# Miniprotein binders against Ribose-phosphate pyrophosphokinase 1 (prs1), part 7

Target 1, 284 residues: Ribose-phosphate pyrophosphokinase 1 (prs1), of Archaeoglobus fulgidus (o29666)
Amino acid sequence: MVILVGGTNGLMALKVAKISGLPLCYSHVDRYPDGEKYFRFASNIDGEDVVIFNSMHPNPDEIIFETLLIAETAYSNGARSVTCVFPYFAYARSLDTVKGEALPIKTVVKVLKAAGVKKIITVDFHLQENVFGVEHVDLTGMEKLAEYCLEEFSDSFTVLAPDEKAAFWAEKFAAKANCDVVALRKIRIDAENVIIDDLRTGVEGDVVIVDDIVSTGGTVCQAARIAKRAGARRVFVACTHAILARDAMMRILESGIEDIVSTDTILSPVSHVSVADVIASALS
Below, E stands for the ipSAE of ESMFold2; O stands for the ipSAE of OpenDDE; V2 stands for 0.75 times the mean of E and O plus 0.25 times the DockQ between their complexes.

## First folded at step 2 (miniprotein)

Design m4 (from f3 with S11G K16E K20L E23F E27W E30M Y40E W42R R67Y E70L R74L R81E)
Fold by ESMFold2-Fast, scan of step 2:
Structure m4 (fold): chain B 284 residues (1-284), chain A 92 residues (1-92)
Amino acid sequence: as target 1 above (284 residues)
Amino acid sequence: GKVTIEVRITGDDPEEALELFLFALRWIIMQARKYGAEVEIRVTVDGKTVRIELEIEGLSPEEALEYAKLLIELAKEIAEELGVKIEVEIER
C-alpha cells in the first residue's frame, strides 16, 4: 500500500502516512500556464495497492479531475487497486432534483467508478448512505470533536442538533461526551420562510451545537439564538467540515456563539481536531 | 508583478516540516484564487531550500514580495497550529 497525495489536504495525508506506517509516494503536482494539470509519480508503484488522498475543497471540480488523473496514472504504472480517501466529499447536498436540474453526485460517482476506484473512504458523509456502487467506508470525527469540546470549551454541556438530519451526528457526539441531546425541527411555511421549532423546555448551562457541515453559518446562528433565548449560558459549535464561506466566522461570532471547532478534513483557522488517527486505522 | 523568493525550512522533523509547509502554502493560494485573486505560483525544492515564483496581476514587484512574505508566514502558522514546529528563514 502506498499513499499518493493530491494537491488538497496533503497535511492530513502526511499525518496518516506517519501514523499508519504506510509509505508516502512523493509526486509532482503542477499546473501549466494555461491551467492544465500536471502529475507524475516519483516512486515505483508497480503491483501496489494505491491510496489517493484528496479533500474536495475549495475547488471540487479541480480536485475530482485531479483524482481521476492520478487514478488512471496509477493503473498505467502497474497499480493493483485504487482506494480514494476524501475526508470531505463535495456535491453530496441532495439526491433529488427538479426537471432539467443536474444531480452532480450521480456524475461524480460514475466518473470515479469509471476510473477504476474500488473503495472510497469519507468522514461524516452528508448523505448518510452508500451512493457509490463500490465499497464505501464512512468514518466519523464526532468522538474526537466531543473530546476537544470537553477539554477546551466546557466540562458539562447539552448537545443541540440544529435540525433532524444533524441529529445523526449529534447523537454520536453526545454518546462520547455522555450528555443529553436536543434536536430542533425545521418547519417550512413556504419557499421564503422557515420556522425552527424552539426549545419547549428551558436549557441551563452550556450548549454545543453539532452539525456535519458549516457553510454560511445561517443554520447554527439560528440554533444559537434559540438556545440563548431558552436560557443557555454559553453556546459553542462543533462540526466536521468547516466550509466557512467568506464572512461566516464573523456572522457566527456576532450571533453570540462563543467559539467553534472543526476537524482537519478542511483546513481552516478553527480546524483544531485531527481525524488522521481515524483514517489511518481504516487503512490498516 | 513577478517575484522569486527562496526559503529554507527546518524543524525537529525536516521532511515533515517541508511537506507541511508546502501543502499549507498551496492551500492558502487555493483560497486566494477561490476569492478572485489572479495569482500564478511555481514551487521547486532543492534540499531544504524552497524556491517560490509568484506572479500576481495588479501588484507591483514590491507589493508582490510583501504578499509572498505574508503567505509564507501564514503557512508557518498553519503548520504550528497542527502541532508541528517549523522554522522558516527567507534567503532572498
Scores: ipSAE 0.000, ipTM 0.170, lowest interface PAE 19.2, mean pLDDT 79

Design m4b (from m4 with F23L W27F Y67W)
Fold by ESMFold2-Fast, scan of step 2:
Structure m4b (fold): chain B 284 residues (1-284), chain A 92 residues (1-92)
Amino acid sequence: as target 1 above (284 residues)
Amino acid sequence: GKVTIEVRITGDDPEEALELFLLALRFIIMQARKYGAEVEIRVTVDGKTVRIELEIEGLSPEEALEWAKLLIELAKEIAEELGVKIEVEIER
């Protein structure tokens, strides 16, 4: 077994290699002047079970194509099997479409399978179900995030899920933190979302808002306002994947959120929690 | 101007009344937005009581009052149909 590193998260791949004891093969990923992709690996992989390590951020289309090149190149050089580790897996927004609308996750799954990928490992996969048609292992950063929040943010808090989908991750987080979960609910009215606030008697003390992805910050900022109105003293955010698109950090700070932490599935100023040991354990 | 409308639903099945109210409210909200209104909706559930808070911004006071009047009429129809109590409070 050898780990082949793609172009997006070499630091976590290095940590995984060190923890697992697996040999690391650095990839040379580059572009010719005309924009064509270049890939080369330096290690002998003949007869090896190859693990391709590549996070799908910031440029998911490029990373997907790169992963296909690496997989094909591995097989061409004698690899016995290919497993992909995508700490962050893009295009997992929804399985629901309208007539004429693309469903990119189906395309991504189809081409990975066609490239001979036999197993996919993810961390806190957004769709909460197996769509790959190959072996899928979804790991979680929630326990590590809970440990961080207990050590660095507050020794006692209530966990708040900003919507029903986030309740799935919030429950995992709360189980490790040994605390209660409150979930906000959403009702859609045509193009408008209505949040149902089930905070009943209010909250006291500190609150940690838990979600898998923080993109624009809108969802966590809305949840923070609800928590503050219900009596929360301090509000924190924990998420697995800190996309932090647009002015998300400014919005989060302006909403009265005290601090935010994420895992290193996506590198950001708030990615203080590593899931490298969780991934390493899955490769053992 | 800014107008806040609070709707309180009390009864044995307030969530059914909530669903019916929100479905009908959808068309009213779409119409208000066509006139440049921004609408924020907040729903709180506490046992047998559902509280709906509507914040409407960008309409004249006269326009906002007409939308509030339609919401009150809708609330009465749903209350009669489902046997729940619906109270509406308007703050300008």
Scores: ipSAE 0.000, ipTM 0.345, lowest interface PAE 13.2, mean pLDDT 80

Design n1 (from f1 with S9G K14L E21L E24Y Y34E W36R R56L R60W E63M R67L)
Fold by ESMFold2-Fast, scan of step 2:
Structure n1 (fold): chain B 284 residues (1-284), chain A 80 residues (1-80)
Amino acid sequence: as target 1 above (284 residues)
Amino acid sequence: GKVTIEVTGDDPELLLEALRLIIYQARKYGAEVEIRVDGKTVRLEIEGLPDEAAELIIEWAKMIAELLGVKIEVERDGSE
């Protein structure tokens, strides 16, 4: 088994290699003058089980194509199997479409399988189910995020899930933190989402809002306003994947959120929690 | 403006690999990045970052240095 460090989040892949003791596979990735991708294995991978390590952020299309190219090249050079580790898996927003709309997850899954990928490892996969048609292992950063929040943010808090889907991750976080969970509910009425405020009776002390992904910050900022109105002293955010657009961090801090932490599935100013050991354990 | 980041540690190849995201993001913001490796020190000279992007890049570099347990020095246009 050898680890190939892909085009994004090489720091986590290197940590995983160090923790696991697995050898690194060296390669050259470049572009021709016309923009076409170039790839070559520098290591001998004949007979090896190759683990391709790549997070699908910031450029998911490039990362997906690169992964396909690497997988196909691995088999043509005698690799026994290809496993992909995607700590962050893009294009998993929804399984629901309107007429004429693409369902990108279906396309991504199909081409990964066609390239011979036999196993996919993810962390806090958004769809919360196996859609791959190959072996899928979904790990979680929630326990490590809970440990961080207890050490660095507050020694006692209530966990708030900004919607029902987030309750899945919030419950894992709260089990580790040994605290209460409250989930906000969203009801869709026509084109509108209406939030049911389950904190209307009040909340005491500190609150940690838990979600899998923070992108624009809108969802966690709305939850923070509800928590503050209900009497929360301080509000924090913990998430697995900090996509965080340029203005999202300022929006979050301006909403009265004291601080935010994420895992290193996506490298950001708030990615203080590493899931490298969780991933390394899945490769043993 | 100009941002200079120096990271010093026992494994300069690991440091350079860890800084790939910083280099990529700076160039995506339209900045020019000069990379120098001297012994155990990796130096990035970044020119043309907007102020907001410069703060993000600096914080990412500091986080990487903290995670790797290595020394980091940052300079910005000679001002604090």
Scores: ipSAE 0.000, ipTM 0.232, lowest interface PAE 15.3, mean pLDDT 81

Design n2 (from f1 with S9G E17F E21W E24M K28L Y34E W36R R56E R60L E63Y)
Fold by ESMFold2-Fast, scan of step 2:
Structure n2 (fold): chain B 284 residues (1-284), chain A 80 residues (1-80)
Amino acid sequence: as target 1 above (284 residues)
Amino acid sequence: GKVTIEVTGDDPEKLLFALRWIIMQARLYGAEVEIRVDGKTVRLEIEGLPDEAAEEIIELAKYIAERLGVKIEVERDGSE
């Protein structure tokens, strides 16, 4: 087994290689002046089972195409099999479409399978369903995030899921932290208006808001305001994937959130928790 | 922050090829990379990495240097 590093998340791939003892193949990814991709790897992979590491951030279209190039290049150079590790997997917003609307996840899955990808490993995959026509293993950063929060943020807290979908990850986090979980419900009065269900019993002490993805910060900021109104002393955020816009951190701090932590599935100023050991264990 | 990596060996072209992995990763995280080749030394000046990324890129550079059997020197801001 050989790890072929793609254009993103090479730092995690290095950590996984060190933990697992697997050989690491370094690569060069670039663009020609007209924007065409260039890829080359330096190691002999003939007869090897190849693992490609590529998080689908910051540019998922480029990373997907790059992954296809790496997979084809691996097979052309004698690889026996290709497994892809996508610590963050983009295009997983929804499986529902309206007439005429694209469903990109279906396209992405189809082309990965067509490229000969035998197995896909993800961390806290948003859809919570197996959508792949190949072996899929979804790992979680929730236990590691819970350990961090207990050590660095607060000795005791209530876990808050900002909506029902987030309850899936919040429950895993709360199980490790041995604490209660409360899930907020979003009520849509019409297409424009959203009323978020209040915490019915109130909360005391510290709260950790748990979600898989923090993008603009809107969802966690709204949850924080509700928690504060319900009596929370301090509010923290833990998420697997920190997709933070320029204004997201300021928005989070302005909402009264004390601090935020994420995993290294996406490298950010708050990515203090590594899932490299979790991924390494899945490759054993 | 700013990270400066200098690698010295007998074949600067092979060194530069191996270090392209670091250059690529740094640029994908939004950092600017200045590359200089002086004799047998390849110098990378990397600006704009988040602190955690800087630490792991330094570790990656040391790993590459160890595998190639070459000398490496790293400077990070004022922390060396």
Scores: ipSAE 0.000, ipTM 0.326, lowest interface PAE 14.8, mean pLDDT 82

Design t4 (from t3, 13 letters changed)
Fold by ESMFold2-Fast, scan of step 2:
Structure t4 (fold): chain B 284 residues (1-284), chain A 104 residues (1-104)
Amino acid sequence: as target 1 above (284 residues)
Amino acid sequence: SPREKIEELSEEAKRLARKVQELEDKIKELAEKGDPEKLKEEVEKLAEEIMKLWEEAFRLLEEAEKLGNPELAEKALELLYRIWELAEKIEELAEKVEELAKKG
């Protein structure tokens, strides 16, 4: 039997349990006065296939360590297998490094495997490559985001992708919405500063910018300015993971973006679309 | 005891649900019948109340998760979603007030 386990930000486990009818393990997650983690299963997991839910935001290092602690504790208490669901997976920015630079994704993957994690489930994983060395299933929130945009934002629009990687998700979104996709070229100057090619694209009516992650908002704000210059009437944003770091919401609104929606892989004021159904289906 | 704590938090959940419903009703009335001259002060006050409810609902969720009570956690999550919707409606009203002030 499968038993679901939620971590400190495992709200998705509650929704998936409700949808699937799978049992949810009661657990205690706390901190000692000196900041050390405490964890205990309150339900019996002996002989069970354990599924751990924990999105790697806002504190990925804490969430990763917690997940390792839960996985090892599960095996110590008789679990048959451990699968992890990370709706948002951190440290997946790039596989390219300069001499002397760390590649954190390799470290994270190595320690998850060492803790006995047999399968990893993600939603709209950024790298689009198999890096885990264990079974990996990547789900998508794009279809549900497209349904939301058609219902709440506009009944007709063009989809704009900030770069080729974003085109991968934008095409899935557009297929559900039955609309055209335009992909822009993205130039990265450094880790936080990106320039989107000022390629003038003629667009009419409403535009929805689609990406997997919105962090500082720089990329979508530049795309919005390009779209408006090209003739867009209203510009909206849809993304899977609303990190919304620093003053991102203010930047987005100041750029003339009318509204933004994301999924509940990361909780935010704009996380109106749930991927719980998609995850529940992957566990059956 | 855990049982006593669950009862206490369950009552808090009911209190928060009533507060959220009251704010939903007030915001709906304000959007339909609002006096533009008093709208700015009312929007600022409602924004503060929404932020307070968000903090209380989030704390309820944290406590429910700590106790391992999925029913209470689900109620807290529903409240958080409703409070987010209220925050968006207030942000929309604040934008209309700002636009009105610039035109005048």
Scores: ipSAE 0.000, ipTM 0.132, lowest interface PAE 19.5, mean pLDDT 81

Design t5 (from t3 with L44E L48E Y51L A54L E55Y F61A L65E I77M A80W L84F L87A Y91L)
Fold by ESMFold2-Fast, scan of step 2:
Structure t5 (fold): chain B 284 residues (1-284), chain A 104 residues (1-104)
Amino acid sequence: as target 1 above (284 residues)
Amino acid sequence: SPREKIEELSEEAKRLARKVQELEDKIKELAEKGDPEKLKEEVEKLAEEILKLLYEAWRLAEEAEKLGNPELAEKAMELWERIFELAEKILELAEKVEELAKKG
């Protein structure tokens, strides 16, 4: 088994190689002056089971094409199998569409399978179901995030899921932290406006809002305001994937959130929790 | 000519050695003076640069060997070893940055 590093998550690939003892295949990923992708690997991979390591952020289209190029190049050079590790997997917003609308996840899955990818490993995959048509292992950062929050944020808290879908991750987090979970309801008024249902019975002490992805921060900020109004002493946020687009950090600070932690599936100022050991265990 | 190509590769080796020295200096500076929040992003960028330099050193060694210059190939592999040591230092720095961020 050999780990090939794509254009993202090089640091995590190095950590996984160190923890697992698996050899790292040094590769060169670049662009020609006209923007075309260039790839070459240094190691002999003939007969090897190859693991491609690449996170689909910030440029998912580029990373997807790069991954296909690496997979095809690996097979052309004698690789026995290709497994892809995508710590963050983009285009997993929905499986539903309206007439004429693209469903990108279906396209991404189809081309990965066509490139000969036999196994896909993800961390806290948004769709919560196997859509790949190949072996899929979804790992979780929730237990590591819960350990971090208990050590660094608060020794006792209630877990808050900002919506029903987030309850899936919030329950995993809370099971490790041995605490209660409350899930908020979202009422959609239109495409851009969402109302979150209030915590009607109140809350005491500290609260940790748990979700898989924090992008603009809007959802967690509204959940934080609801928690504070309901009686929360301090409010924290834990998420697997800290996209933190645009003014998200400023928005988070202004909402009364005390602190936020995320995993290194996406590098950010708040990515204090590593899932490298979880991934390394899945490759053994 | 082979001699002209060897001269070109020798200049590439000198350029690579300068980049390695600059990286060693930058990593040392980051370890001594770095802001933990900014360091996480810089560490990832440095890891990607290290991977690129490892490939450059290996390619240089391969090409020098093909042109019948084992001394230049050995020099390129010595640079490869130095770059690999920097990868280990970056991992140590990343672990230290994570600890400092938790404490701070």
Scores: ipSAE 0.005, ipTM 0.402, lowest interface PAE 10.3, mean pLDDT 82

Design t6 (from t3 with L44E A47L L48E Y51I W58M L65Y I77Y A80L L84W L87F Y91L)
Fold by ESMFold2-Fast, scan of step 2:
Structure t6 (fold): chain B 284 residues (1-284), chain A 104 residues (1-104)
Amino acid sequence: as target 1 above (284 residues)
Amino acid sequence: SPREKIEELSEEAKRLARKVQELEDKIKELAEKGDPEKLKEEVEKLLEEIIKLAEEAMRLFEEAYKLGNPELAEKAYELLERIWELFEKILELAEKVEELAKKG
């Protein structure tokens, strides 16, 4: 028997429960005046396989601790297993370190495993390698984003990956949209980053820039300028995780980007595409 | 207390719905009759307002979820959907600002 448990940002658990018909365990999540977490299951989870939903944004440290608390509380109350669904997984931007520097992904994975988490489900996990010491399933929002762009943005476009790593997601998007994909390459020469593009013969019509994460907007804004110079008519952005500050949105608008869409892995004004059905399918 | 809190959140939902409608009306008026010289400043202000409104709607959803009230949570989500639609309209105004800058 499977039972869904939402944490502080439980919207995804509610959406998945509605789609899948799986039972949702309501819980009391609170903080004491001194800031200490409080958690209690409102439903009986004895003997159940528990699936915890908690996207690691906007406060990843608090969400990680809350997830550990929920997982250990589940086992203390008779849960058979704990699976975590992190639609957005923080601390996964880089595996590169210099001497003395922390590698936070290593710490996060280690403590989740120590809390008895047996399986982790993510959506468009940034690192393109296995870092987990437990079963890991990475889902994708790319097909849903491609459907949205074809319906709402443009009937025909070229997909642009702003860097080599983004090509992984851009190719999945382009396969669903049945269109061409071009990837930009970033090379550090001297003290500066140089972008090499394959748009030397130009582009015709509309362009959709595809990435997994849009944070400061710098990368997609630079890609948009390159696309415009190459002859793009309109430029749009599609991403899985919209980590958008107010400054990022203004920067995007001023760069010639016509519109942006993301999934609901992170709630934002542009999170028009839901991955709840993709997650629900993975749990059935 | 739970009944009082549900009543309080229901009133908050109505308040947010009114604010969303007011913002929608303002966006429509600016699209039709906006002063080109002040349009950039208005767009920047609208982006700040829409972000605050989204945060309020999300807090409403979180509180409804914690109380185990699906109907109120669904109303909060509907407000978030409307807020996202308004953001698209603000983007249309931003494009108009850019067109005006090119011609001026």
Scores: ipSAE 0.012, ipTM 0.291, lowest interface PAE 8.8, mean pLDDT 82

## First folded at step 3 (miniprotein; from f3 with S11G E15M E19L R51E)

Design f5 (at its last look DockQ between E and O 0.63; V2 from the best seeds 0.00; counts 0 for: pae E 8.6 > 1.5, pTM O .553 < .8)
Fold by OpenDDE base, look of step 3:
Structure f5 (fold): chain B 284 residues (1-284), chain A 92 residues (1-92)
Amino acid sequence: as target 1 above (284 residues)
Amino acid sequence: GKVTIEVRITGDDPMKALLKFLEALREIIEQARKYGAEVYIWVTVDGKTVEIELEIEGLSPEEALERAKELIERAKEIAERLGVKIEVEIER
């Protein structure tokens, strides 16, 4: 097994290689003036299981195409298998569609399989199920996030899930932190507008809002306001994937949230937790 | 600019009324977006009372206030159709 270096997400690959002791294979990646991508393996990969690292942020379409190109090229150069590690996997927000609407995840899965990808590894995959039709291992950053919160935020807190789906991750987090979970109900009006139902559940002390993804910050800000109204002393946020789109950080700061932490699945100013060791353990 | 509107729904089936109200608000939210506004909604349920907080951002305070007034008028119309009591106040 060899870990590819030279792709879009080289930092995670290097971290995992150092921890696991797995050898590196090198590549040349470039672009022509017209925008076309160039890729070449610089190492012999004949007979090797090749591991590709590519978090699908900030340009998921480009990263997907890069992955396809590399996977197919790997097999053309004698690779035994290709494993893709997508710490953050895009286009996985929903399986629900209306008439005439695209389902991008279906397309993404289809083309990955067609390129010969044999195994997919994710971290806190949003759909919470295997949709790939190939071997899929979903790892979690929640335990590492819980450890961080206990050390840096508060020694005692209640976990708040901002919606029913978030409860899945909140429970993993809470199990590590040995604390209680409160889940809010969320009603989506449209793609961006969310209603959080407060059943006036009393919250005492510190609160950590837990979710897999923080995009615009709207959901966590709403949950924070609810927590404060319910009597929370301090409110923190922990998430695996911090996208922080638009003015998310400004919104978070204005909402009365004390601090936020995320993992290095997406590099951000709040990525204080690494999941490289978790990934390394899954590969070795 | 930021405007906060509080809507209080009371009646025998406040949840049903809430859902219908939210459905009606969809059009208003879509219109607000066309003008570059963002609308955030918080809902609190207390027995037979539903409280809705609406936050409108992305407009000047004057524009946000005008949009808030439009929302209030529509909320009243919806209340009449639903046979529920709605109290609407602009807080910010």
Scores: ipSAE 0.018, ipTM 0.493, lowest interface PAE 4.9, mean pLDDT 85
Fold by ESMFold2, look of step 3:
Structure f5 (fold): chain B 284 residues (1-284), chain A 92 residues (1-92)
Amino acid sequence: as target 1 above (284 residues)
Amino acid sequence: GKVTIEVRITGDDPMKALLKFLEALREIIEQARKYGAEVYIWVTVDGKTVEIELEIEGLSPEEALERAKELIERAKEIAERLGVKIEVEIER
């Protein structure tokens, strides 16, 4: 049947096991004195369909290699199939490159496939398309985030997408919250991002800025200043993946954003919304 | 410190003037970064009006004044060439 195993960033496996009742296989993960990775299954997985949980933050290269070790070890110990759950999938920044530039997502996908991974499950995958060449299920945390925002931030708000790509997730969020969505247009100029405001269509009152990823906070801070200039009363942020560079929280607080929430795809001070039940349902 | 620069462009084709202004601003941004400054830009478009807000963090008052003078000079050049109205306000 199905057995769950968590890697170094695999806390989600524990949460999903509790909700679903699926068995959890523990592993021994360590390092040799020279720094080489050590891995061993602590349970019998012969004949099982193994589901590996390993979020790719903050150490994506280690997590990718560890996942390859776990997958190969699973097959060498009789696993029937390997599925990977990556609640946050790194290296998915863009499919467009300049000449000479690496496209890391292609490398990551190739090695996962070579290790025998048959199915990949993600939550709010940034590229919004199947790049894997195997079965891919992309889940969403947006409904859970919307419920949280309605209960904890404001009972009435407008959803603001900081760019056209964010509108995809913002619309899922807004459908659950039963509210309007306004999307900003963003132009990239050199290393800077320029957001084109078209907010005159109604952003007065409370506003929730919605995106899949918040990293340095620059984009949401810019969107918040635009919303405040357009008459917004309070501005909040909801995102699936809160990467948050060390100074991002200070920057966000100083920008006049009232509060921020994320899911537990990446653990952080703001990861108050769990997607474990969403993932558990996808494994049933 | 933090310097806010507001630019307002009014004319028949304010997007063309916007793009020219942003191209000219590239050099100013690179100079600001040599001094360790961070630059944030956002743009509002409303009919024949484009509003641009620039926030520059980390410049000294003297450097900020020099960048502001360069910005005003470039804005006047663009306004003359494209026949648009460009207004620049600087807040400290």
Scores: ipSAE 0.012, ipTM 0.345, lowest interface PAE 8.6, mean pLDDT 84
ESMFold2 (binder alone), look of step 3: mean pLDDT 73; pTM 0.665

